# VH-VL binders against Apolipoprotein N-acyltransferase (lnt): the designs that were tried, part 32

Target 1, 229 residues: Apolipoprotein N-acyltransferase (lnt), of Prochlorococcus marinus subsp. pastoris (q7v0g7r236to464)
Amino acid sequence: WQTNMPTREKTNFKNQFINDKLISAQKIALSNDAKLLITPEGTLNNNFNLNFKSKIRMLAGGFRNSKNGLRSSLLGYQIGDKTYSSFIDKHRLVPLGEKIPGFLNIFSRGLSAVGGIQPGSDSRFFKWKFTQPLAIAICYEITDGFKIRNAVKSGAELIISAANLDPYPRKLHYQFLSLARVRSIENKKDNIIISNTGPSGLISEEGKIIKLFDPNTEQNDVVNPNFSI
Below, E stands for the ipSAE of ESMFold2; O stands for the ipSAE of ESMFold2 at other seeds; V2 stands for 0.75 times the mean of E and O plus 0.25 times the DockQ between their complexes.

## First folded at step 11 (VH-VL)

Design z3 (from x3 with light chain L92W W94Y; framework fv_rovalpituzumab; at its last look DockQ between E and O 0.31; V2 from the best seeds 0.00; counts 0 for: pae O 7.9 > 2)
Fold by ESMFold2 at other seeds, look of step 13:
Structure z3 (fold): chain C 229 residues (1-229), chain A 121 residues (1-121), chain B 107 residues (1-107)
Amino acid sequence: as target 1 above (229 residues)
Amino acid sequence: QVQLVQSGAEVKKPGASVKVSCKASGYTFTSYHMNWVRQAPGQGLEWMGWISWYSGDTNYADDFKGRVTMTTDTSTSTAYMELRSLRSDDTAVYYCARGPYEDWGEYFDYWGQGTLVTVSS
Amino acid sequence: EIVMTQSPATLSVSPGERATLSCKASQSVSDYLAWYQQKPGQAPRLLIYGASTRATGIPARFSGSGSGTEFTLTISSLQSEDFAVYYCQQYWRYPITFGQGTKLEIK
């Protein structure tokens, strides 16, 4: 699911709207025989609960409360869940600042606006029941080739790159795409990109863009990535 | 108390269109999808599709895609199903139905009383 | 689409006896299975959802079982009001599909 929603909007109205869009998206995904639904970084609000039981496995960008504060995460919903049952937290919360200073600085500002979000584990490997192991990059984490390679070395068979690129300029959208292509090439793995107002699509293990959806549109579509043994 | 009240019976000729209404009351309808199910005389039940009250998103069964249009009017709490290019085998009772949101609303705990549409030349 | 096949088409049973209605799916629907009762001139009435959970207000004599591809509705001590047509419905995948019905008749 590629959303076209502004970042940082949080209301009861927004939670109800997101639930309606999610149940509609799951119904459409199942009509097209999809096995996994992926949503961009930050799609779900803090303390978000589904008003329905999930009928498809879903990795949704959102937030979770931890003992030491709020985390930005991809949240895993199994069939039957109304609350996530697994997660992987964003690890690079503070900006590196060196090569892409504006992007990382804006990224840090955005996360700070969400009540002092705490960094999570630095592992990008995600193993989830009924799916192949995954390498996860949330937004700027795509810049850390070592972490992604380590996840692939640990058995990850697919890279998932989730981002919230609103209100970033198009230059940063291109840079995100370019980094995702590099990660696919160097690790010989397909890469699924999902963003809210930026690029979403499928990049092959050779770095070829197999599918790229029009930015700034709400779209649901099914892609079939290649897995290698 | 949940109520789904449908428009009255209709008689149409082949090639015409019919628009059946379903007025919902007694619940927070914006959190639910409205489904349409038909039943030909002496036959079983056939799901036609659903519409979201909030967003207007729809999902139509393939047999009706291209001939059916579902809409809602939230100001009157009314859902509509329009079936075009009617054929004699479209003669059926048409039901609106809804189910609990927590289970996707895809099994139906509340049904309208049904609207008989007869297509006769 | 997932084809739902009910058997038998008609079941003749005496009041006070047990009725067993079968529903078979052409592929697994997990436990996403509902049962309905429909009396002449009425809309269907939900009996069971989730294969085995009774809907609100449904008497305990109605029970559902099964998962995957084979499902059963059991009516233990039949009452006179239980003679009707019964439909199963899967809601695992689109399109939503119903069985063709089992008519439960008094013997």
Scores: ipSAE 0.029, ipTM 0.567, lowest interface PAE 7.9, mean pLDDT 76
Fold by ESMFold2, look of step 11:
Order: structure tokens, then C-alpha cells, then sequence
Structure z3 (fold): chain C 229 residues (1-229), chain A 121 residues (1-121), chain B 107 residues (1-107)
């Protein structure tokens, strides 16, 4: 907690920090011939702007402002972008933290008039230029097997599971991993898991853990999912 | 006018550590990395790694992992490289170096003047 | 790790003549190759990057060529100040690696 820094300077420092993180990650990813860089849920702060043109296709966890309020999203950057060109919004929210029940929303207009994160579209299918179609689960959206299956039926060739599990106990981290394995098995698709402090790695279409990184460490690494279908 | 000015020569005993500084000026550090390269007497050049100025992310060459720590102090515009558990074959000139911003290539168009570190019993 | 091998180790050439220095990579590095000149007691000086692009302020007598695994630095019409050690360097993959050097000396 730093209280002697003005609000504007604190916000600018976070943006410089995140931009440096992203450049370091992109340099390492490019050195390993990665085709897509994926970051965990919430990696980009609100009102974040790249100060560079992306050198790699990137799906970054962050936020976007919409007509109906702030959305937690996975933001798509193409090569050359400084501003995301695609997005998929989080639909499934943590109780009372990320969604507001209808009757509470009415009663508590002053509590969440502009502050609460609003649910996005419930489709988990994501297609953008120059990538294969994806099924996206942000955080505990992995628990909704129907929506992931619908994305796979619509043509998704890979499941991306992005999360920030920092506020949650390790039991929920294991549950997240187990659910990701089930989604991979039932849909016969590889699943890439990216989390901030929890499990990250690659789950095969048979549910086998191909690679799992040490939790609670900051790592950038390349995985090659199976597209042989 | 880009300028990299390093700390002076040092003499150390085996097992000690050394911390070399590199004061940078004449450019905006945002999204740059500072690289460290060493050269043993009469030998070639060896890349040690880089550090990001604001995030502190590092990428160390494997031969130095576990023994090297790179840091920055943006308030003084100074990068540091500390090498621990020194051996006699760590005797070398240590350079800080900067690559270009836009293509991110790790070829180095600006170098510090070098810091001789001598490790002897 | 990509090993950079330079040849010859020492090249003796008369002023005014042409020098050709070779650099070979153990794996393809595309055109991500740089050349440096280093004189005694000095930091290296960037000559060429991108295999063939001269750095700012480098005389036209220095030229680079090659791609993939084999690269050449050519110095046409050698001047007295060109006698130094020359290093190639790849920046295709981490770790960044340099060749062992070619000493260019007066014959």
C-alpha cells in the first residue's frame, strides 16, 4: 500500500509495469516460436492501453467498458494492434462479487450503479482472424459444460481456460483442474489452462495432463496442443 | 544522446560477490531491457541476460542462473548486475548494453565502457 | 543453445585488400545476425545487423551477407583502422550467443 503517490501516477505506474511484463512475455514467446500468447483473467487493469504494437497474437485477460457497464473479458490482439480488436466477455460471475441478483440490483442502485461487473454473453465460442475457433471459459465458467460443448459443436477446436484463482483456496484450484480435465474428455479437445497463481498447463483431449506448471510461480512457456482431430 | 556509464574496476576473492552498476541516460526506459555481456581476458563475448527497467523481469543465460541477480533503480536511472560465488574464471570485463526498441532485436548498438572484475586468491 | 563458429581464427591481410570473414550457426538463425568490431581496450562496436544492414555511421566498405546458417562479413579496401577482432552474434533464440572471434591483422 503506497498512499503518498497521486492517483494518476499510481495508475500510470501500473500501466508501465503491465506493458513491461507483456513485452518481456512477448520476447520470450517469440524466441520459442509461439503462435498465441494467452494471459490469465484480470491481467490487464481497467483502462489499460498497450504502449507498443503487439508482435504476437495475444488473448489477454482484462476489462472493457460497455454500454451496460464494465465487463471482465478475454481481449484479442492481432499482430500490430495497440488496442484489442476482438473480445469475449465473462458470463459466469462469483456470487455478489461479480453479479448482482435482480432484486438486489433494484434495491441497491447506489451500491452497484456503476461499480459491479456485469455478465456478458453466455456463448463461449470465439473466432477471430488468423486463429482456429476457440471455446473460452473465464474462471469458473469451466463448470458450465453445456456452454463449452455448444462452442465445440459450433466448431471450436481448442478450449482455453483462463482464471485468476489468487483469492481462492487450493482446494478450488484442484477442482478447477479437475473440471478442465472433464471438459477436455467430454468434448475430445485439448484444453489450455492459464491462471495467475493456480494451475496452468495443457490437458489433452483424453483428459491427460500433458504439462502442468508449478503453481504460485510466474512462468511463460510454450505448449503445443493437439490439432490432429 | 544515449550514454551508459559503468562503475569502476573491482578486485575480489573467490567465493565473494560483485555488483556492477550501469547508469543510463539519453533515452526513455519504458519497455527497454538492459543487457549484460562479459568478456574474459583474451576471450570472446558471453551474454549473461537482460532485465526490464520497470517490471524487473529477467531472462538469464543458463550458465549464470542461480549466481546472477539483475536489478534496476529507475529513480537513479541505474541498472545493476550482481554475480555471486565468484570463481577465478569469472575474471572478465562486464558490459551493460542496450538493443533497439522497435524490433526488440537483441543486437547492441550502445555499450557501457566496461567494468573489469578480477577474481584472485 | 545455438553455437556460432567463426573462421578463420586469424586473418592476415594487407591494407587496401579485401577481407572475408565467415560465421556459421549450428542451427538456422534466419537473418537475425549481427557483426561487431572490437579494438583493444574498447567495447564492441556494432557494424551490421539483420545479416546485411549497416549500423548508423558504418562505412560502406563493410558489408554483410548470408542467411540461415552461413554468414559472411566482407571488408573491401581495408584501412589501417580496420585491423581488430570481429565477432558475429545471433539473436534468433535465447540465449544470445557470439562467435569466438576472428582477429584481422596486418600482413
Amino acid sequence: as target 1 above (229 residues)
Amino acid sequence: QVQLVQSGAEVKKPGASVKVSCKASGYTFTSYHMNWVRQAPGQGLEWMGWISWYSGDTNYADDFKGRVTMTTDTSTSTAYMELRSLRSDDTAVYYCARGPYEDWGEYFDYWGQGTLVTVSS
Amino acid sequence: EIVMTQSPATLSVSPGERATLSCKASQSVSDYLAWYQQKPGQAPRLLIYGASTRATGIPARFSGSGSGTEFTLTISSLQSEDFAVYYCQQYWRYPITFGQGTKLEIK
Scores: ipSAE 0.314, ipTM 0.711, lowest interface PAE 4.0, mean pLDDT 77
ESMFold2 (binder alone), look of step 11: mean pLDDT 93; pTM 0.955
ESMFold2 at other seeds, look of step 11: ipSAE 0.007; ipTM 0.530
ESMFold2, look of step 13: ipSAE 0.216; ipTM 0.655
ESMFold2 (binder alone), look of step 13: mean pLDDT 92; pTM 0.951

## First folded at step 13 (VH-VL)

Design g1 (from z3 with heavy chain Y101T; framework fv_rovalpituzumab; at its last look DockQ between E and O 0.57; V2 from the best seeds 0.00; counts 0 for: pae O 7.0 > 2)
Fold by ESMFold2, look of step 13:
Structure g1 (fold): chain C 229 residues (1-229), chain A 121 residues (1-121), chain B 107 residues (1-107)
Amino acid sequence: as target 1 above (229 residues)
Amino acid sequence: QVQLVQSGAEVKKPGASVKVSCKASGYTFTSYHMNWVRQAPGQGLEWMGWISWYSGDTNYADDFKGRVTMTTDTSTSTAYMELRSLRSDDTAVYYCARGPTEDWGEYFDYWGQGTLVTVSS
Amino acid sequence: EIVMTQSPATLSVSPGERATLSCKASQSVSDYLAWYQQKPGQAPRLLIYGASTRATGIPARFSGSGSGTEFTLTISSLQSEDFAVYYCQQYWRYPITFGQGTKLEIK
């Protein structure tokens, strides 16, 4: 990308680019009879609106403006939406004693690079109109097994783990995958993983990796978790 | 104003490759994909795929995956389609066509003049 | 893949008359349907998109209708330049597919 354009024009190009990718992704999803499209953490910026009406239910990683500040969220688009109609905000986890385990320290450095994200609700349970209840983990929230188990006990039928692992080395990508497998095993629920530059795929309730995409490529594919969405 | 000018006709042997060019002008490329569509003599139209001008993202029809490569050169405003391992049934006119990406997109509002590729022994 | 089927294969009509061309999709494409005209030796020309919206510069005698799986292109008061092959195209899902064409010829 090499441009010497006004800031306003640069913003318009980025939004158009993301809209083009979303149209293509929704067409691919529809071609495969998918019921839900999920995108990684941070896909949509805080000023984003679709330039089309969504044709599929979409749970997109992005940012939203709230009265108390910027939130990192999964944003829910129903069929017909141009603006999200539902959301679940990322919750900041602070371990006891302010001590951060080594791999969490690396994730925390990535979060600080995003800068100033306000914490949302600490519940990971997400009930969304016309879908089954979900347990949501955004990035390092996968480390909070208690919150995810509480969401499953509240009726969540599927775990969705969304992340942007672009700033992290591949070693931490494997740690993220390992944590997602543990969450699936301990809760006896399938886990859909979607990340930008890290692992994406489906983990079974037994912890088996059913499908895993190449983490260094942009990919769209359909997985069939063990339940109806 | 919008112009899509393609390279000239080609004659190839089976097993060879062909690379067709399409020089685009008169519009801003960022809201459009360049699509490639072919038409065998006396036949209908067959979509081959598209490429995004700046990102290089592609989407190829399944019948052409593994044999087709689409590229762009934004410095010359030229899109390319290369079809490898040619067969006699690849004889066709190959069109480049501009497809908008807005509003669900990809009807084709401007077409190149076509490039005849003949594959014969 | 969505199969687009056009009928009739050939339509013979006189200038000044109305022509009605049909396009059927194997599954719903909503209103994401385009129509093209192709004259001998020329590239296709976009006539209609969104099932019913005329492209810029297309005369009012061309009109499109339909949604879902059934679509119609109507040409009122045919002109001599309207005798060509017409294609429908869906852009609802990948792969993008075209109908096999309807040849409109002078009776």
Scores: ipSAE 0.122, ipTM 0.671, lowest interface PAE 6.0, mean pLDDT 79
Fold by ESMFold2 at other seeds, look of step 13:
Structure g1 (fold): chain C 229 residues (1-229), chain A 121 residues (1-121), chain B 107 residues (1-107)
Amino acid sequence: as target 1 above (229 residues)
Amino acid sequence: QVQLVQSGAEVKKPGASVKVSCKASGYTFTSYHMNWVRQAPGQGLEWMGWISWYSGDTNYADDFKGRVTMTTDTSTSTAYMELRSLRSDDTAVYYCARGPTEDWGEYFDYWGQGTLVTVSS
Amino acid sequence: EIVMTQSPATLSVSPGERATLSCKASQSVSDYLAWYQQKPGQAPRLLIYGASTRATGIPARFSGSGSGTEFTLTISSLQSEDFAVYYCQQYWRYPITFGQGTKLEIK
């Protein structure tokens, strides 16, 4: 699901509005026989619960309250869940022994707009019941090739890159897409990209753009990634 | 008290368009879609699609995509359905119907009185 | 598309008796099924949703049952106002679809 909602509006959206859209998105996904619904970074606020039992497996970008503060996460909903039962938190990384490049500095300015987000664990490997293992990159994490490589070496068969690129200029949208292609090539894995107002689609393990949705429009579509072992 | 009041009957020629209105009152629009359902004379019910009051999002049945446009005006609490390129087999009573979205539900608990659209000549 | 098939097409029953109307889905719709009553010249009226939950204001003589692919509407002790056409409707998947109707006739 490409939500096409600006970041400020997303953080202020009422829970009933998001529930309405999620019900519709799940019905559309079921009508197209989809196995997994993925939403962009930051779709759900930190006190969000479904007002229905999920009918499809869903990885939803959102915020969660943790013991140590607010986290930005992909939240895992199994069939039957009203609350997430799994998660992987966004982690802010500066590679050891490296000066912060100007490219990474540009990404960090968007984090101030979200405000108060704590880093999660630095593993990008996500093994989720009833799915193949995944490598997860939330926004700036696509810049850390070592963490994605480690997830693939641990058995991840697909890369999922979720972002909210609304606060950033289109030049950074292209850079995000370019990094996603590099990660696909380096690891020989397909990469599903889902963003709010930026690029969404499927990158092949050879780095080819198999499908790219029209940015700046709300779209639901089914892609069939190649799982490699 | 929930009420859905539709515009009056229309007679149209083939190739024309029709726009039916549905004025809604007596409920809060959050967690509801406005659905449109038609019924040809002597026939059953056919779902055309829905529109969300809150977002303006639509979902149209495939048979009507490209010919139908649904809109809302929240300032007047009125939903609209426009059907273009009318054919004689579009002669039907057109209903607006409220569908709650909570708990997976798009069953239609309140219906407008219906608007007869006749396409002839 | 999920096809909803109702039987019988016409059911002739005397007032005071019980009527049983059947609705079958071409694939499972879980319990996301609704029943409507429609009298000539009127809009449909919701009777049952969730396969078995009566809508507000619907008399207790109307009851629904079933899940998956097979559903039943039962009207106990028929009254004169109950003679109408009845439709079932699934809301599990798009497109939303209705059965072709069962006409409930007097006598």
Scores: ipSAE 0.059, ipTM 0.630, lowest interface PAE 7.0, mean pLDDT 79
ESMFold2 (binder alone), look of step 13: mean pLDDT 93; pTM 0.955

Design g2 (from z3 with heavy chain G99S D103E; framework fv_rovalpituzumab; at its last look DockQ between E and O 0.42; V2 from the best seeds 0.00; counts 0 for: pae E 12.0 > 2)
Fold by ESMFold2 at other seeds, look of step 13:
Formats: C-alpha cells, structure tokens, sequence
Structure g2 (fold): chain C 229 residues (1-229), chain A 121 residues (1-121), chain B 107 residues (1-107)
C-alpha cells in the first residue's frame, strides 16, 4: 500500500543524474559563449525541477502536467529559473517507425510509468523574451509542413527540430533528416536538429547539411545558425 | 568530516604513465565533482580537469586532453587520475580537490595532501 | 581562456599590519572568484569564494571584495601564521584558471 524508501531513492538518483548532466552542459555552453542550450525530446522527467538556477537560456525536452493530462513539451528556462517559465507542447503523437518488439515494449512501459501523454496546441510558433521567435517541431511534428510554414509566417526566424528516436529504426532517422531538410528549403530558414539517438546538427536554409553529429553518441556542441528576418 | 587521502609519491621515466589515487570520505558524492590540480616545484597551480562520481562524465583542460584519463570507483570511494606519455615538465605535486558544483560552485573547498610525481630519465 | 593576474608578486608586511592583495581577470568573471592560501609543504586552503564569502572556519580578518575583472583580498591585523602564498581562481568559465600567486612575507 505504502511505497517504501527504496522506491524514493531510485527517483532521487535519476533526478540527480539529470541535474549533473545539465550543470555540465550549461558550463560547457557558457565556456563556448553559446546563447541557447537545446536538449532532445524527453530529456527531463515529469515534474522535474533544476537543483540550480539556470545560467543560460535553455529549451529542454521534457514533460509537464496540464489540466488535461501529461504533455510532452519543450520547456523554456530563462536565466535564473529553477522551474520552466515557458513551454510548447507536442501536438502530434503519431509514431513514424516500424515496430520492433523490444523497443516498442520499453517505449510503452515508459509512457505507462509517467501516465498517458496528451496532445497539445497545434501551433508550432514559440516566442519568449530575449530570444528570436522559433518554429518548433517535436518528433513527428516535422511531418506537418503547413504548421511549420505558419510559424515562419508569424515571424519565426529559426526552426528547431527535437526528437527522441531511440525506439525507432535507422530508416525513420533518415526520413526525419530528409523532412528537416525539406522544411529548411521551403521556409528559407536554418534548422537545428537535436535528437537523443538520431541525427543532430545544422541544416542551412538551402537544405545543405552544414553539420551532422554521430547519432549514437552523447554530445554537447555549438553551432551558428543564420537567423532570417 | 571530509577527508581526501592520496596515494604516495612516485618516480617515473619519460614516456611512462602514472596513476594517482584519491580516497574520499565524509560527504555525499552526488553533489560534487572530483578535480585534479597540479603544481610544479616552485610554480603556481594548474587545473587538469574534473570527473563526476556516478555519471563518469569528465571535463579535461585542453593541455591534458589525449594524455589524461580520470575515473572513479564508487564502491571504494576512490577517484583516479592517470597521466600518460610523461615528460620531465610533468614533475609536480598532483592534488585531488572536490568542488560543490551545485549552484555553480567550482571552487575547491577540500584538498588531498598531494602526490609528488617525479619524471626523470 | 581567462587569464588571472595577481599583484604584487611579493608583498613584505609586518605582523599586525594590513595586507591588500589584488587579482585581475582578463575578462569579466562576475563574482565567481575564489581565494586560496598555501603554506610551504601543504595543499592550498580555501579562504573566500563568490568573491566575498568566507569559507567555513576562516577567520574574520580575511575579507574579499570586487566583481567583474578586479578583485581584492584584504587581511587585517596579520598573524604570524598568515605569511604564505595566496592564489586567486576564477570559476566562471572553463578552463578553470588560477593566478600566479602573491607571496606574503615578513618585512
């Protein structure tokens, strides 16, 4: 009936691990004069709080509780925040990969552990103080070119594509990259791709892959995108 | 009581490697990094890098990348620093020092006693 | 990298007097500055962090001030045990860097 202390200790360990990673990433980012730190989809746990005040503006993939259930989101942290102050929720929850027994079961079990994920608002435009407006695509949302184009028409100067492609095969990773290139070309905007196990890097407004990192390594790196007016 | 106890002095030849240990006690490791700082005889202090106890993440100073490896063994509460391809100018006292990285604190509040590594041909 | 420059290189002062040690950063480090004391044959000892906060167990005669690029360590009423080498250290950005040291010696 009552949860025991071993369960609480497991939860604390996971939160400390995430905080350690974030502190290290922010220190590296500041050492390279980065203006914005972006992490992949699903980096933060549900109800996660930093144990430090953020030293850089950060868009972190994570989850939030809403009145309609759990949302998968990019969470915005301003300098000084310990709790996100802005967010954009994932709208489309449609999977894009082929079924693989092991990863499908693990993926489903993960969602069950944090409850069901509900779709969010359909707008992909994200504006917060002290940064240029952004067009955000979380995972499968890159397939909706209309919403990305609407965000660019609303003033977005950069496309950010965040994903966790861990449960999906390499074929889907290439499809994700191809879609990101198309979105960059059709909107004439640079696209930053951040994924946990898939492609990460920078795609130019002409669709050229300027930088692409090893998809299966944990990396912190700085890129210089062009912000279009 | 926080205590950092390092391994004893070592004499090495150029081209060899040295591995210095630092046994830590008296605190909860998850809120701290273990740093390594060296001091050549009669010289100032030089930061070599840090390691996180549980994640194993490291950050090495550029001058030591490619030659240094830092590890930890949480079961024995011991941090290790290995410096390879030793040169005569690597002769120094090597310190372990902890930093409370929460709240952006990379100041070193506790230091080991130091380990003299002498590199001579 | 951020270069930390201390002055003077050597300061000769009589016991009971006031010592003022300077540390200058090549670029702003905000208040992420620490001071250390090192006696012969010993490891450094943390005196001040956050530019002005005394570490646990450090006597009140040690005080730090400054922000940005210029920092000062002041030691009032010097004791015989205070004659040592003092280092400043920034922890704003990697790599972590120390000043070259100021030797405080008996005049």
Amino acid sequence: as target 1 above (229 residues)
Amino acid sequence: QVQLVQSGAEVKKPGASVKVSCKASGYTFTSYHMNWVRQAPGQGLEWMGWISWYSGDTNYADDFKGRVTMTTDTSTSTAYMELRSLRSDDTAVYYCARSPYEEWGEYFDYWGQGTLVTVSS
Amino acid sequence: EIVMTQSPATLSVSPGERATLSCKASQSVSDYLAWYQQKPGQAPRLLIYGASTRATGIPARFSGSGSGTEFTLTISSLQSEDFAVYYCQQYWRYPITFGQGTKLEIK
Scores: ipSAE 0.006, ipTM 0.514, lowest interface PAE 10.5, mean pLDDT 75
Fold by ESMFold2, look of step 13:
Structure g2 (fold): chain C 229 residues (1-229), chain A 121 residues (1-121), chain B 107 residues (1-107)
Amino acid sequence: as target 1 above (229 residues)
Amino acid sequence: QVQLVQSGAEVKKPGASVKVSCKASGYTFTSYHMNWVRQAPGQGLEWMGWISWYSGDTNYADDFKGRVTMTTDTSTSTAYMELRSLRSDDTAVYYCARSPYEEWGEYFDYWGQGTLVTVSS
Amino acid sequence: EIVMTQSPATLSVSPGERATLSCKASQSVSDYLAWYQQKPGQAPRLLIYGASTRATGIPARFSGSGSGTEFTLTISSLQSEDFAVYYCQQYWRYPITFGQGTKLEIK
């Protein structure tokens, strides 16, 4: 054993690093007049709290503890929050579950074009105080066009697609991008894509890629989506 | 018990560089940013930027970006600010000041004594 | 860049009286505002942060108020050591900016 560092000290180092990066990202976002900061799926560690009061509304990919275990979520921070005040949990997509070998087969068939009825409790509609309603897709949820369409019909003005694509080959990164473009076209809404090692950028309501950033660089940038009526 | 002790006054010619040190003690360094603020004679205060003790991440004011480099040495508890390509209007007192990021914000609760840098032909 | 404008530039007040210093921001800074005192030859001293919260060790005669674009520092019952230059500072957006200062002098 090379290091006798206490467990609490190791946790503090990781939290401090994430907090420093978030402070820098928020200050850059504010300097560019951004209204919302979005981070990829899994950016925050479990039980993460800011060590500062958020200066911007933020949707951060992370984890939360629930009564039935750990959830992968987008966590909503209002201005002044040190802990999230809103959340939307990743929903298990039963048709794409463990009974179908490999996510690739579903991607190649364009599953979103074949729809069905959805229960309301599985909604991808996200509304929180002082922001416009959003349609949220976390990772593989982009394949469920019906839930995204229902969120848009419920009033969502923008689609946000967050992912951690580290485990997946580059072909799946392109499939993810293609599905995001389809969601934008069929719902006539802009789609903000944020991923860790995959594509990030803005897709217009016509399916045009307005901005696409280098997938293998750390980037903080501002996009200005439009809202269609 | 918090102390920020800066290096002594410097006289430089235009075009030279200056490196000011700030030795910190009496607090947990990794929970704060170190900021640098300058004050020209008879003038107000101008924020130059900050550096994180933990990550080494920096944020520089636009007017100094490209000319300033901020570093830390945690083994000696010392922060450094280097300003390059000095001009006569860089004559000022340079302060180090900490900001407590636990309550995030660049309000500066402890300041060094200041380092006068004079740039003259 | 958010411009911080202080008024008056100089305020002459007798010891024991109340001083009121004003600070205006060119755009809203919410309550992300700090006040500092600076005496000749010394570093600034933090008085108030968050528009109204006194820093550790600051006497109760110093109080801050305001939100958005309009802020006030009030010093009740002035002491002889309170005659100095006072700066306001916003930390809502980069770059961090200070007001130009208000000199508080004995009448």
Scores: ipSAE 0.006, ipTM 0.504, lowest interface PAE 12.0, mean pLDDT 76
ESMFold2 (binder alone), look of step 13: mean pLDDT 93; pTM 0.955

